# Ledger of designs, part 9: VH-VL binders against Rho GTPase-activating protein gacD (gacD)

Target 1, 185 residues: Rho GTPase-activating protein gacD (gacD), of Dictyostelium discoideum (Social amoeba) (q54f80r185to369)
Amino acid sequence: APFSSATLSFINIFKIITALKKTNAIETEGLFRVNGNAESVRSLWLMLNNVQEAIPVDGNSSAHDLAGLLKLYLRESKFPLVPLELFTSPAVPATIDEARVFVEEKLPTENVRVLSYLIEYLEQVSLKSSINKMNPIGLGVCFAPNILRSVNTNPSNPQFQVHMTNIQSHCNFITLLIENRLKIF
Key: E = the ipSAE of ESMFold2; O = the ipSAE of OpenDDE; V2 = 0.75 times the mean of E and O plus 0.25 times the DockQ between their complexes.

## First folded at step 5 (VH-VL; framework fv_pritumumab)

Design r2 (from q6b with light chain G28D D92W; at its last look DockQ between E and O 0.04; V2 from the best seeds 0.00; counts 0 for: pae O 11.4 > 2, placed apart)
Fold by ESMFold2-Fast, scan of step 7:
Structure r2 (fold): chain C 185 residues (1-185), chain A 122 residues (1-122), chain B 107 residues (1-107)
Amino acid sequence: as target 1 above (185 residues)
Amino acid sequence: EVQLLESGGDLVQPGGSLRLSCAASGFTFSDYAMSWVRQAPGKGLEWVSAISGSGDSTNYADSVKGRFTISRDNSQNTLYLQMNSLRVEDTAVYICARDTPYWEGLDYFDYWGQGTLVTVSS
Amino acid sequence: DIQMTQSPSSLSASVGDRVTITCRASQDISDYLAWFQQKPGKAPKSLIYAASSLQSKVPTQFSGSGSGTDFTLTISSLQPEDFATYYCQQYWSYPWTFGGGTKVEIK
């Protein structure tokens, strides 16, 4: 599978979100829900590994392509941002208290750092929902499959590996983080 | 730009076999899950089978399970449906449909082919 | 299997009319619902995904709403090219299932 050895890093998440901010992506209707051009997203993905500084952004840069890059980067990480194996009894956190305990006690510190920064941006996106039409539920749907994955799962087929009740709880978990960021992180 | 072109539809007797092909162009084929959907004459749409972008995962409708096999050749940008033990009830236009790229997090059809007619009759 | 009930099965309308089509799922599917347009003798064309998100290049006269079990497709001002059959589809759980279709005919 191409890109199966890619590693997650705070710096790359920072670079991608900085590029999104430079394009004023937050005011783009359907941000993260409207698909970018897949070929352009792949080109950005390949370039990301060789970018020493910020991602180049100009008047031709697509917010949707940069949004796709963020999702692809999360999906192709060798180790998922939130490994499903960290959810033991109890199951996926469904309350603010359960989520806070999970972040404080179960998730590794570097993963918390990346997740916190990502959720902060998604919260900012949701606060502009009157313009971009994206709410926390919609963002949960877009991000859950890219954030929550089993460590041994092929990134291109998570939908075919899990039951829909699990997918719903994963989406709800991301939505919960967005809606209650300050109480959880 | 994006094109999906089905072929292989034919008149077949009950119990026969047929292989359908869907030639994809204009996009990176391996990034997309693919499905076969059918439509019987004068009827609505029925999902038949799906395959992940990598080809590692497949799903089938109960009506075709054990008789149909979905597969793909990412080097040739081609999707296949091998149909065995065909029944009169399998008579339909078979349509190739593209799902979204695997990183987009949404599993819906965005492009459809024109379809190829399969008639199962004596 | 999730049953999709679409209403009405057909309707007659004039150019410029506002048309509303409804779709009901037998269980909660969140917003995992898509809408398709099919013209006679042609393959379906994707209109809406995630209940309310327009597919690329779909005119803004089309809009979708709803979540959970009840969904609607609205055509705010019917154009001559909009006379077609419309289908809803849930993609919450395999097997994916479609509504029975709504034929929009000229009055």
Scores: ipSAE 0.406, ipTM 0.707, lowest interface PAE 2.6, mean pLDDT 86
Fold by OpenDDE, look of step 5:
Structure r2 (fold): chain C 185 residues (1-185), chain A 122 residues (1-122), chain B 107 residues (1-107)
Amino acid sequence: as target 1 above (185 residues)
Amino acid sequence: EVQLLESGGDLVQPGGSLRLSCAASGFTFSDYAMSWVRQAPGKGLEWVSAISGSGDSTNYADSVKGRFTISRDNSQNTLYLQMNSLRVEDTAVYICARDTPYWEGLDYFDYWGQGTLVTVSS
Amino acid sequence: DIQMTQSPSSLSASVGDRVTITCRASQDISDYLAWFQQKPGKAPKSLIYAASSLQSKVPTQFSGSGSGTDFTLTISSLQPEDFATYYCQQYWSYPWTFGGGTKVEIK
């Protein structure tokens, strides 16, 4: 990977989402699906890792760049937000009750906090789907690969194989969280 | 300027092997997922394989699974396609395409190479 | 696999004409559809990468519409450089699949 993995931090997620809110990114068509400028995202990444201050929103970074940064941060986390290894079977939660149990019994407390915060923002994004064209299904597709990952990226890892074969179920899980946030968290 | 240049296309017999290369320039290669797409003579486009920017994730069309291997060398800005057990129906122009940045996932293509012709014939 | 049915396979038109190409998916793919242009012996060119909402750096005469299973590419006023083959592609789920293509020829 071109970027060094970092520990998942609620603070960094907060900073990025705060920047997205300040730029009114929620009304940007194709938010989280449209690619940002890769170089801009790289610059933001470097800034995020070196500066403990809020992300500047001086107009140089588009909503798509910030969106890309959020996805990149999740992807580069040393410990995935939702490690696939926490699933007791190849199946991911498919119902509200299963998701609730998973969040309550399997995810670390800090992961639950970050996930809840992230899903809350995605819910807000989805509520503006008439403008930004990002419904919960679309958002699930955009975020599932970055949220649900194996701790071990070795292709021979059974969890990696599960990830490769169950992408749709992963997307559905994220969609489920977005659509039923208050019932799950 | 983004450039993708394929090479390695050749005439091979059925059951043979061939390795294609795609040299990339004009962008941070390691940031982007890459794909191979092929086009048989006079036919449409067919997705063959994709690889994430880091190389840790790969996908294949069923028609090539177990026979083709996609890989990349980010230090050389090069994408590869190892093709084994070639069949006549694999005859096509093989095109490399830049996909999304790796953190965006495998999504859509924005830049395409000119392609390299692979002919499988007895 | 998601099947993409593109129509027509070919059409003849004149410069200035309005051209419409349709693409139908075998299942709901939301708006995860892309359109490409290809000229003989040339690399494909990306036109639209999110059905009706998002376009690549292309002339304004190209527009997309649709969501779910039915999609349309419209060329509002055909230009001389627009004579080519066009393809739709879904990127909703692997494997990525393309339509059969539509060849736009000069009348």
Scores: ipSAE 0.419, ipTM 0.801, lowest interface PAE 1.0, mean pLDDT 89
Fold by ESMFold2, look of step 9:
Structure r2 (fold): chain C 185 residues (1-185), chain A 122 residues (1-122), chain B 107 residues (1-107)
Amino acid sequence: as target 1 above (185 residues)
Amino acid sequence: EVQLLESGGDLVQPGGSLRLSCAASGFTFSDYAMSWVRQAPGKGLEWVSAISGSGDSTNYADSVKGRFTISRDNSQNTLYLQMNSLRVEDTAVYICARDTPYWEGLDYFDYWGQGTLVTVSS
Amino acid sequence: DIQMTQSPSSLSASVGDRVTITCRASQDISDYLAWFQQKPGKAPKSLIYAASSLQSKVPTQFSGSGSGTDFTLTISSLQPEDFATYYCQQYWSYPWTFGGGTKVEIK
């Protein structure tokens, strides 16, 4: 099993999203916006060190805790899902064509696989916004700082990095991916 | 239950120094960025400084940069503010504040201490 | 620095009144806006984050709205415990800045 659950892998993303689906989290108001219990989220994150176990979905696991787990996993990965270092001058993709080129030519194949799977789930969440109140813009705000990170940043520090950069363009990029998934991936 | 308890406030002369402490309990201290915020008597809130969960990134308001130093000891669950070259306008209640967990991606204050009074007067 | 202009600076109201407080940012801050309540001699209490999201255990008479530069805190039916000073805060970029406060007093 991996020595650190901070190593990003498709398997761990799959385990977390599977748990979210099993709990029907998509119908939860404020999913990804409302904070889970931080200690519960941390406990679930430590379980990811054990590759052989599924994430528990007992009656005490809240959708908000599983949502927090997904964000924490993305934050704690050794390598970011989307490294900021891949955005050169000019920087963050702002159009569908720019995003498609970025995904096709800049992101490593495994990152594209994970990102595509994640964005597919976020699209599904946004299609239930009448129930969960989470549209693509709201999801972009919640996920941008966990998806878009510098490789040179301590995971517990990225909050300052997000505030030191133009987070509007980062949120817009994730929103663009959710709204235009089939055209980009 | 989350608790933030400030201490170390005192009456000091202009040019003096003081160190404030904020004892944290009821949560995993290192998961959270922390800030100092101050409130002058009868005035509003002013952000002073912030420090990352690990302690290796800091930021300061221009009014205190070069005079104040924020730090933390995660083994003691304690936030510090070293204040040097104190001025009369630094007179305030100094309040420690907790950000959300760093993975939530939002950087607002979800819990506040009660504050400790610093008076700078000759 | 992002300037936060809060209005009114004070108001008088009776229990049961609808109270509206506004906050304007000097630049677009998306929804990175929080609201706090502070009673005399007490710690500030977080009410709203992300412009409209209620903090845990905050009563439902509180609501927030707005995006960009114009934001509103609404108390739909003022309760005796709601007489306090209210502050907005932007967390879009450093330095983090607060509005000047709105003191809600009993009429």
Scores: ipSAE 0.287, ipTM 0.662, lowest interface PAE 3.4, mean pLDDT 85
ESMFold2, look of step 5: ipSAE 0.271; ipTM 0.670
ESMFold2 (binder alone), look of step 5: mean pLDDT 90; pTM 0.896
ESMFold2 (binder alone), look of step 9: mean pLDDT 90; pTM 0.899
OpenDDE, look of step 9: ipSAE 0.000; ipTM 0.549

Design r3 (from q6b with heavy chain D31S W103Y E104L, light chain G28D D92W; at its last look DockQ between E and O 0.12; V2 from the best seeds 0.00; counts 0 for: pae E 14.8 > 2, placed apart)
Fold by OpenDDE, look of step 5:
Structure r3 (fold): chain C 185 residues (1-185), chain A 122 residues (1-122), chain B 107 residues (1-107)
Amino acid sequence: as target 1 above (185 residues)
Amino acid sequence: EVQLLESGGDLVQPGGSLRLSCAASGFTFSSYAMSWVRQAPGKGLEWVSAISGSGDSTNYADSVKGRFTISRDNSQNTLYLQMNSLRVEDTAVYICARDTPYYLGLDYFDYWGQGTLVTVSS
Amino acid sequence: DIQMTQSPSSLSASVGDRVTITCRASQDISDYLAWFQQKPGKAPKSLIYAASSLQSKVPTQFSGSGSGTDFTLTISSLQPEDFATYYCQQYWSYPWTFGGGTKVEIK
């Protein structure tokens, strides 16, 4: 982990998204694709650990910094938003029906609600793709590695290797969720 | 079934103090932020104060800041509002409301109590 | 503080009518807006909020729309039990603030 001191809670995902909305980040070209300032992201990360209130949006943090913070937070969470171990096989849902069944039967209730809210925001971002240049496919690529992770990160685990070699299906899954949010959730 | 039951409302003189309670049941109390909302007779709704599920964070309306204190006892499933230096304009039905689950980070109210009447009069 | 301006303050309608209530925020609150129903002598009841993926189940005649500063609550076909006072509330930033309310009365 890039930062040793971290208090991770799904509540912070909502705080970050709120900050993104307050700064109108949705109209930023390359949102979630362009990296933020590492030092700024670090400062924001430390803030999340100590502040229970909303993230201040006083103009010191760029849209890319907040975007980077969201991806980092998802990636560094102890329990992945979507644990790969919940898939019954190495195969990731590839249809609306499969995705629906997965969300309804496999994901914990809290994870479903957080994921639903996140995907809703990403859908909104994609609707502004003419401005920010981030369509559902691009967003899938940006978020799949951060959302879909193994609880066990042991590289020697055969399941880990299988998942790492099938990144395209992970991206497709996130894209599927963004494009069909109302049919899946 | 989610239930919220307020108590402690009374008639008090200006400058007096009063402590309200809200007994919660039917849900994991500590997992939810809680708020007090008041409604003066014949008037609209006014948010008064909020407290996080853990109790570590509190917020107040400017009209009550420095006079009211919100707190909770998660072991007793009870929300409190300590009201000091009461004013005539504090007269209202005080209602406890459950915020959305803490993990959702959304601060809208999904359940309300019936309220308890506080009257401040000389 | 964010001011919520609700209109109209009151209206008269008949069963089956389409009713529209509007709420305007003094600043952009994105979609952080909730609607509540209150009947005389009763506690408020949550109706809808703008986060559609998390929205509570409500009667089908109620729907909410809007984003930014302008919001609308629509009752597609007014039912006898829908005569009440309705409030909007922003949960964008503290302090939470409510609209002044709209009383829907029987014509």
Scores: ipSAE 0.008, ipTM 0.558, lowest interface PAE 9.8, mean pLDDT 87
Fold by ESMFold2, look of step 5:
Structure r3 (fold): chain C 185 residues (1-185), chain A 122 residues (1-122), chain B 107 residues (1-107)
Amino acid sequence: as target 1 above (185 residues)
Amino acid sequence: EVQLLESGGDLVQPGGSLRLSCAASGFTFSSYAMSWVRQAPGKGLEWVSAISGSGDSTNYADSVKGRFTISRDNSQNTLYLQMNSLRVEDTAVYICARDTPYYLGLDYFDYWGQGTLVTVSS
Amino acid sequence: DIQMTQSPSSLSASVGDRVTITCRASQDISDYLAWFQQKPGKAPKSLIYAASSLQSKVPTQFSGSGSGTDFTLTISSLQPEDFATYYCQQYWSYPWTFGGGTKVEIK
């Protein structure tokens, strides 16, 4: 049940990525690494959640603001895109084969759809790294804490503490997905 | 339970005028952009016109620009197409379609009406 | 205007066959492509959006693929109810344009 919200999340991810594409954000240096204006990002966030209309691309929002919106949406969505509780033990997939098994057999179908769409865009960003300076490792660092989250955020839960200390493995997993998208998805 | 019901199709002479209506129900009408699409007998689909949820933005195919006017009445949940200076090539089934709610005019059609036939003939 | 070229314009196939329909855009439209099914005398029905995303309650024999300019609709195992005309549509920019349609006839 808690993971079934991915269907609604796909539409919002689609809206944000469409805005990023329409503004040609992929050519922006430091995309996803450089912070947008916090007030602008919050304004876009409120608009996204309260209106069933497209995100405005009329020059009032920078590429960094839209990038910040994408990360904020992933971080603040009620249910995580990739729940850390789905890993067997605390192990995070480290190889292409382990990642493919995880997305094929562990992650709910709705979450796979959203993740695949997101990773496809991040792959496109990484292919323009000569311009935007964002390679798969840099994108992994920026997106891991926003994509990989625990459903149970109780600080006294031992599983929560283990997940919070495994950050390099989380970054490596996202990097792996970006670098090997077609082999994994 | 989205329903779209077109009406107002008729036989008219070239140069004539006609007003089409599309009654919408089962959704919050004002939250959705709407389009008219037409299909000539035995032919494929052609987009005609679109209007934003608020009604403040409209777009037209070049073949109808200046002759057709799309409008909506959100209090009556009704989409309209005013068709002036009709030509034989405007003969088609006119179908109203709902654009998905997250874009102003940058969208695909998730629900369609059955259409109303407009015949332009002398 | 973005021109959408569908092929073939018609085909005949048997129940159980794999059917492939292609659509080519005259310019890069990313994944802003939808597929529709229309049976004679009926309204079109949405099958696929965003090139590959299946609409809810659409049977799983339908799938879409492609990005940029080249797109494919596949019916993995043709069923008797799949006799219809299929259209692609781009929604990258106005005017929205459709392919010419592919009529699938069951032998």
Scores: ipSAE 0.000, ipTM 0.480, lowest interface PAE 14.8, mean pLDDT 83
ESMFold2 (binder alone), look of step 5: mean pLDDT 90; pTM 0.897

Design r4 (from q6b with heavy chain S57Y E104L, light chain A50Y; at its last look DockQ between E and O 0.06; V2 from the best seeds 0.00; counts 0 for: pae E 17.1 > 2, placed apart)
Fold by ESMFold2, look of step 5:
Structure r4 (fold): chain C 185 residues (1-185), chain A 122 residues (1-122), chain B 107 residues (1-107)
Amino acid sequence: as target 1 above (185 residues)
Amino acid sequence: EVQLLESGGDLVQPGGSLRLSCAASGFTFSDYAMSWVRQAPGKGLEWVSAISGSGDYTNYADSVKGRFTISRDNSQNTLYLQMNSLRVEDTAVYICARDTPYWLGLDYFDYWGQGTLVTVSS
Amino acid sequence: DIQMTQSPSSLSASVGDRVTITCRASQGISDYLAWFQQKPGKAPKSLIYYASSLQSKVPTQFSGSGSGTDFTLTISSLQPEDFATYYCQQYDSYPWTFGGGTKVEIK
């Protein structure tokens, strides 16, 4: 396979977001909605696997390529940032209080650190939505399928089928986190 | 205190070779990308080469590609520049420079050595 | 390669003068510009990164401004220790490139 399975790590999320900040990507129209070049994203992915090296931000790397890398990293990690299996009890949080309880009591501490850091950046992006055209709802749509994933991807699993029918509630949950970060985290 | 100390500069004839070293101390060497920068007598600064903290990713100015090789030994906190097929225009003070830590991603030179003089003349 | 055009190439000034040095990039580099000071026989010293952020322990008479292609280093009140050559450097893309330098001399 062109990519090896990788586990989620805070340092890799930090490297990608640092590169996005360094390029001032926050002012790029359609950030996270517009697809990057697939070959460029692949090249960045290979560089990411060098844990000791910063992601190069030369004049050929576009903000959309780095944005695509972030989504790809979240999507392809072996263990999801937010396992859908955690929503069986309780259901997908729909209120600030429910989201705060979920973060405090259900999600592992290291996942909370990564999620908090990611949502903080997405909040910053949304505050520049007049320039980049990405509000919290748009970011929720772009990131929900990459953040919220089932550990078991077997289509025959009944829990997988239930979660796939709740796509809108997943987008709403990410939107809620972005809009209410300081109250939840 | 961050210290970068270059050595190995010498007088050499065109076509000759030299190996430069930069001894690093006062920081965790393997966390930092490193560069060589040169300054010809009476001239400005020119970036020559960079190497990642791991040593696995390198980059070179077009003027030196194929002739110079950057490397590092993280166990000895030492940066190297192997210079082959030297030309008169390679005459310069060669300076070791530290990039920002890889996890900050800010890639500017925050500390510089004093440099070592390489003179290429017949 | 991104060409950095620095002006003036030299200037003469008196202690207390306000000095401005400009640097123009051949293409947009956002804020990825640094300024360095170099005295004869000495290592370069970092002054400013990210166009306007002062490096640690740099005196407050130094300031940087600009974004995109046009950048300025300002010395608000020139001190005796500020007579040196100043360089800009872009770090937006490889190869990293420098301006030609501006020599600031005592009048």
Scores: ipSAE 0.000, ipTM 0.422, lowest interface PAE 17.1, mean pLDDT 83
Fold by OpenDDE, look of step 5:
Parts: sequence; structure tokens; C-alpha cells
Structure r4 (fold): chain C 185 residues (1-185), chain A 122 residues (1-122), chain B 107 residues (1-107)
Amino acid sequence: as target 1 above (185 residues)
Amino acid sequence: EVQLLESGGDLVQPGGSLRLSCAASGFTFSDYAMSWVRQAPGKGLEWVSAISGSGDYTNYADSVKGRFTISRDNSQNTLYLQMNSLRVEDTAVYICARDTPYWLGLDYFDYWGQGTLVTVSS
Amino acid sequence: DIQMTQSPSSLSASVGDRVTITCRASQGISDYLAWFQQKPGKAPKSLIYYASSLQSKVPTQFSGSGSGTDFTLTISSLQPEDFATYYCQQYDSYPWTFGGGTKVEIK
């Protein structure tokens, strides 16, 4: 595993998304689906930890690398953006109302802020799906494993197994958020 | 019981080299990122370097970048800090620290060693 | 880098006193702040941490507050074992940075 983020920081998520916006990444076909260069992403990761201001965008900064950085940051954060343990049952929110209640009552304030900001950007990406070929369903598949994670990494834990069997519901949840952002947040 | 024991501190001349070790026990070493933090005599704390559980990724403070190398041997439950081109301002007690486990929902240092003194003087 | 300004650098207090230590970040760090206690010749000890409105389990006399840039550690009733140096630390982004420390001494 790469060097983990200390915490899920709104500032860092903002920096990455800002870089994506500056490069007009939303018009890149397969954004978040196509993997970036592993070495480049790793370099960006290390830079992110040391850069004081915005991520420098140059001719070597590909949209796919920045996209990869965003997913990596979410995945490798020590505290997941949406801890699976916050779901009181194996069931993940499947309706707008359930999602709204979850966001309002279960997620910590900072997590809600970051999630809202991220989902807003993904919504923007989806609106360009005719160009980038990334609709809400595709984006849900790309981000659900990175956003929804267990705080318990023991694969022998029964709850861990339950979470692994509900991957489709996780994807649907992220898709639901993207499609109904204004109704949920 | 979690234990972290540093060793290797010594008196060295400017420009010299030194290798520190931190022996870890009481937990699954490879599951945790590790850091070095130093404290100059009578001064505060300064983060020096960090390394992922697997050892594949590292990070450094600007003050030591290019001179220090953090590494680990998970088979030996040992963390290392190779210090080259030592400067007088590197004089400090060097402490190894473990990050908190993931399930606490935070990433901070939960266990600290007692430290080992490195003195750089002509 | 994020600068952490801690105040006061030192204070004198008596057992039973209410003690307040402040820490200011040069930029917003949400609630990603930790407090550490260090006694002479000893390793630092984790005292309080914050994350997304969560706090660590600490002795009853210790409490932390704040978000964004201004943070406070409060000791409601100073105990004999609480005389030490306290540090704040941000873990919002690397490099992790510490406050300058506050030495709590016996009056």
C-alpha cells in the first residue's frame, strides 16, 4: 500500500479537484476509469504531502494521473470518507430519503463536507458523459470502493465479509448521491 | 504490550553518518506506518520522516530530504533511519512513533519510544 | 507548511486550578489536531485527538475544543501528575507540525 494520508482532508481533496478542473479533465474520455501512470501518481502523492499551495499543473500532468491521485487519496486515507461501520445494518441507503438521513445523522460534519464537494464534482463529470463516457453508474463503480471502506481490515471479521458481498449496493449508493446531490445534501 | 526501543545514537562530527534503529514489539509491525520525530535539547518536537507499512512509500521533512533515508525490515520488526551529511542542527533525541490504528478514525502517533540521542559536534 | 502557534509558552499553576492552553494554525485544519503531554526525560504521550467531531478518551480533567484555526486544551482541575509540557500537532497535511509547547509548572 502507498504512503497513507494522515486524515481525510478537505484541503487536499480540494487541491486535487482544483487541478482536475484546471486541466479540463472532465472532457477526458474514461476519466477515473482509465488508470494513470503508477509512477506519476506516486510522485503526485508525495508532492501532495509537501505542497503548500495548489498542485502544480504542467505539461506532464495528465488527467488520468490526477484522477488516479484522487482515488488513491480516498482509498489510502486512514479514516475512510464513509466508514461502512456507520451503516447500522448490512443495508446501504437505497433511497433518497435514506441517503439524506444517513448524511445528516451518521456522517461526521467534515466527512459530509468532503463528500458533498466530491459528489458535486462527479456530478459535473457526469454531465459531460457524452464526451468523457462516464455516467453516474460508471462513476459509482469507480468510486464506491474508494469512498466506502471498513475501519476493520481483518478479513476474518464476519462484518468485513458482509461488506464485500454488497459491492453492488455500494456502487448504487454512490450513483444515487451523484444523481440526486441537491436532494440529499 | 506495544514497545518501541530506539538505538544507535552517538556523537559524530559534522558531515558524518549514523544509522538509527527502532525495535518494535507487541503488534503486527507491517500493518502500521512508522515515523521518526526528533527533539533538539530544550526544544520542541519536529517530524522527520515517515514510511508506509509495506515500506514502499516514504516521506521526509524538507530539512532532512536528500540526507536521511527511512527504511524498515518487517521480518525483523525494525525501523531504520540512515542519516548522512549530518549537521550540527541535527542534534536531537530521535524518537520512533507508531501511527494510531485505522479503526480509531484518526491518524496520529499513539505510541512513542524513549528516543536515542544524536549529537553532531566538531 | 502549516505553522502552529501555541500560547502561552509557559505558565505557573496550583493543584486544582483551571488551565487553558491555546493553539492557532496558520490555515484551516478542520479538527485534525492532537494534543500531547511530555514529562522531562520521557517520551511524549498522546492526550487528545480530534477528527470529524470525534475525540479520544482522555482523563476527565482534560478537554479539547476548537475547529478551523483556533484550538484550546483545558485542564479543569490540575492534578499533581499534570505538571508537564504540552504540545499541539496538526495532522491535516504533511509535513506534520507541532506547536512550540506549553510548560505547566508548579506555582
Scores: ipSAE 0.023, ipTM 0.580, lowest interface PAE 4.1, mean pLDDT 88
ESMFold2 (binder alone), look of step 5: mean pLDDT 90; pTM 0.892

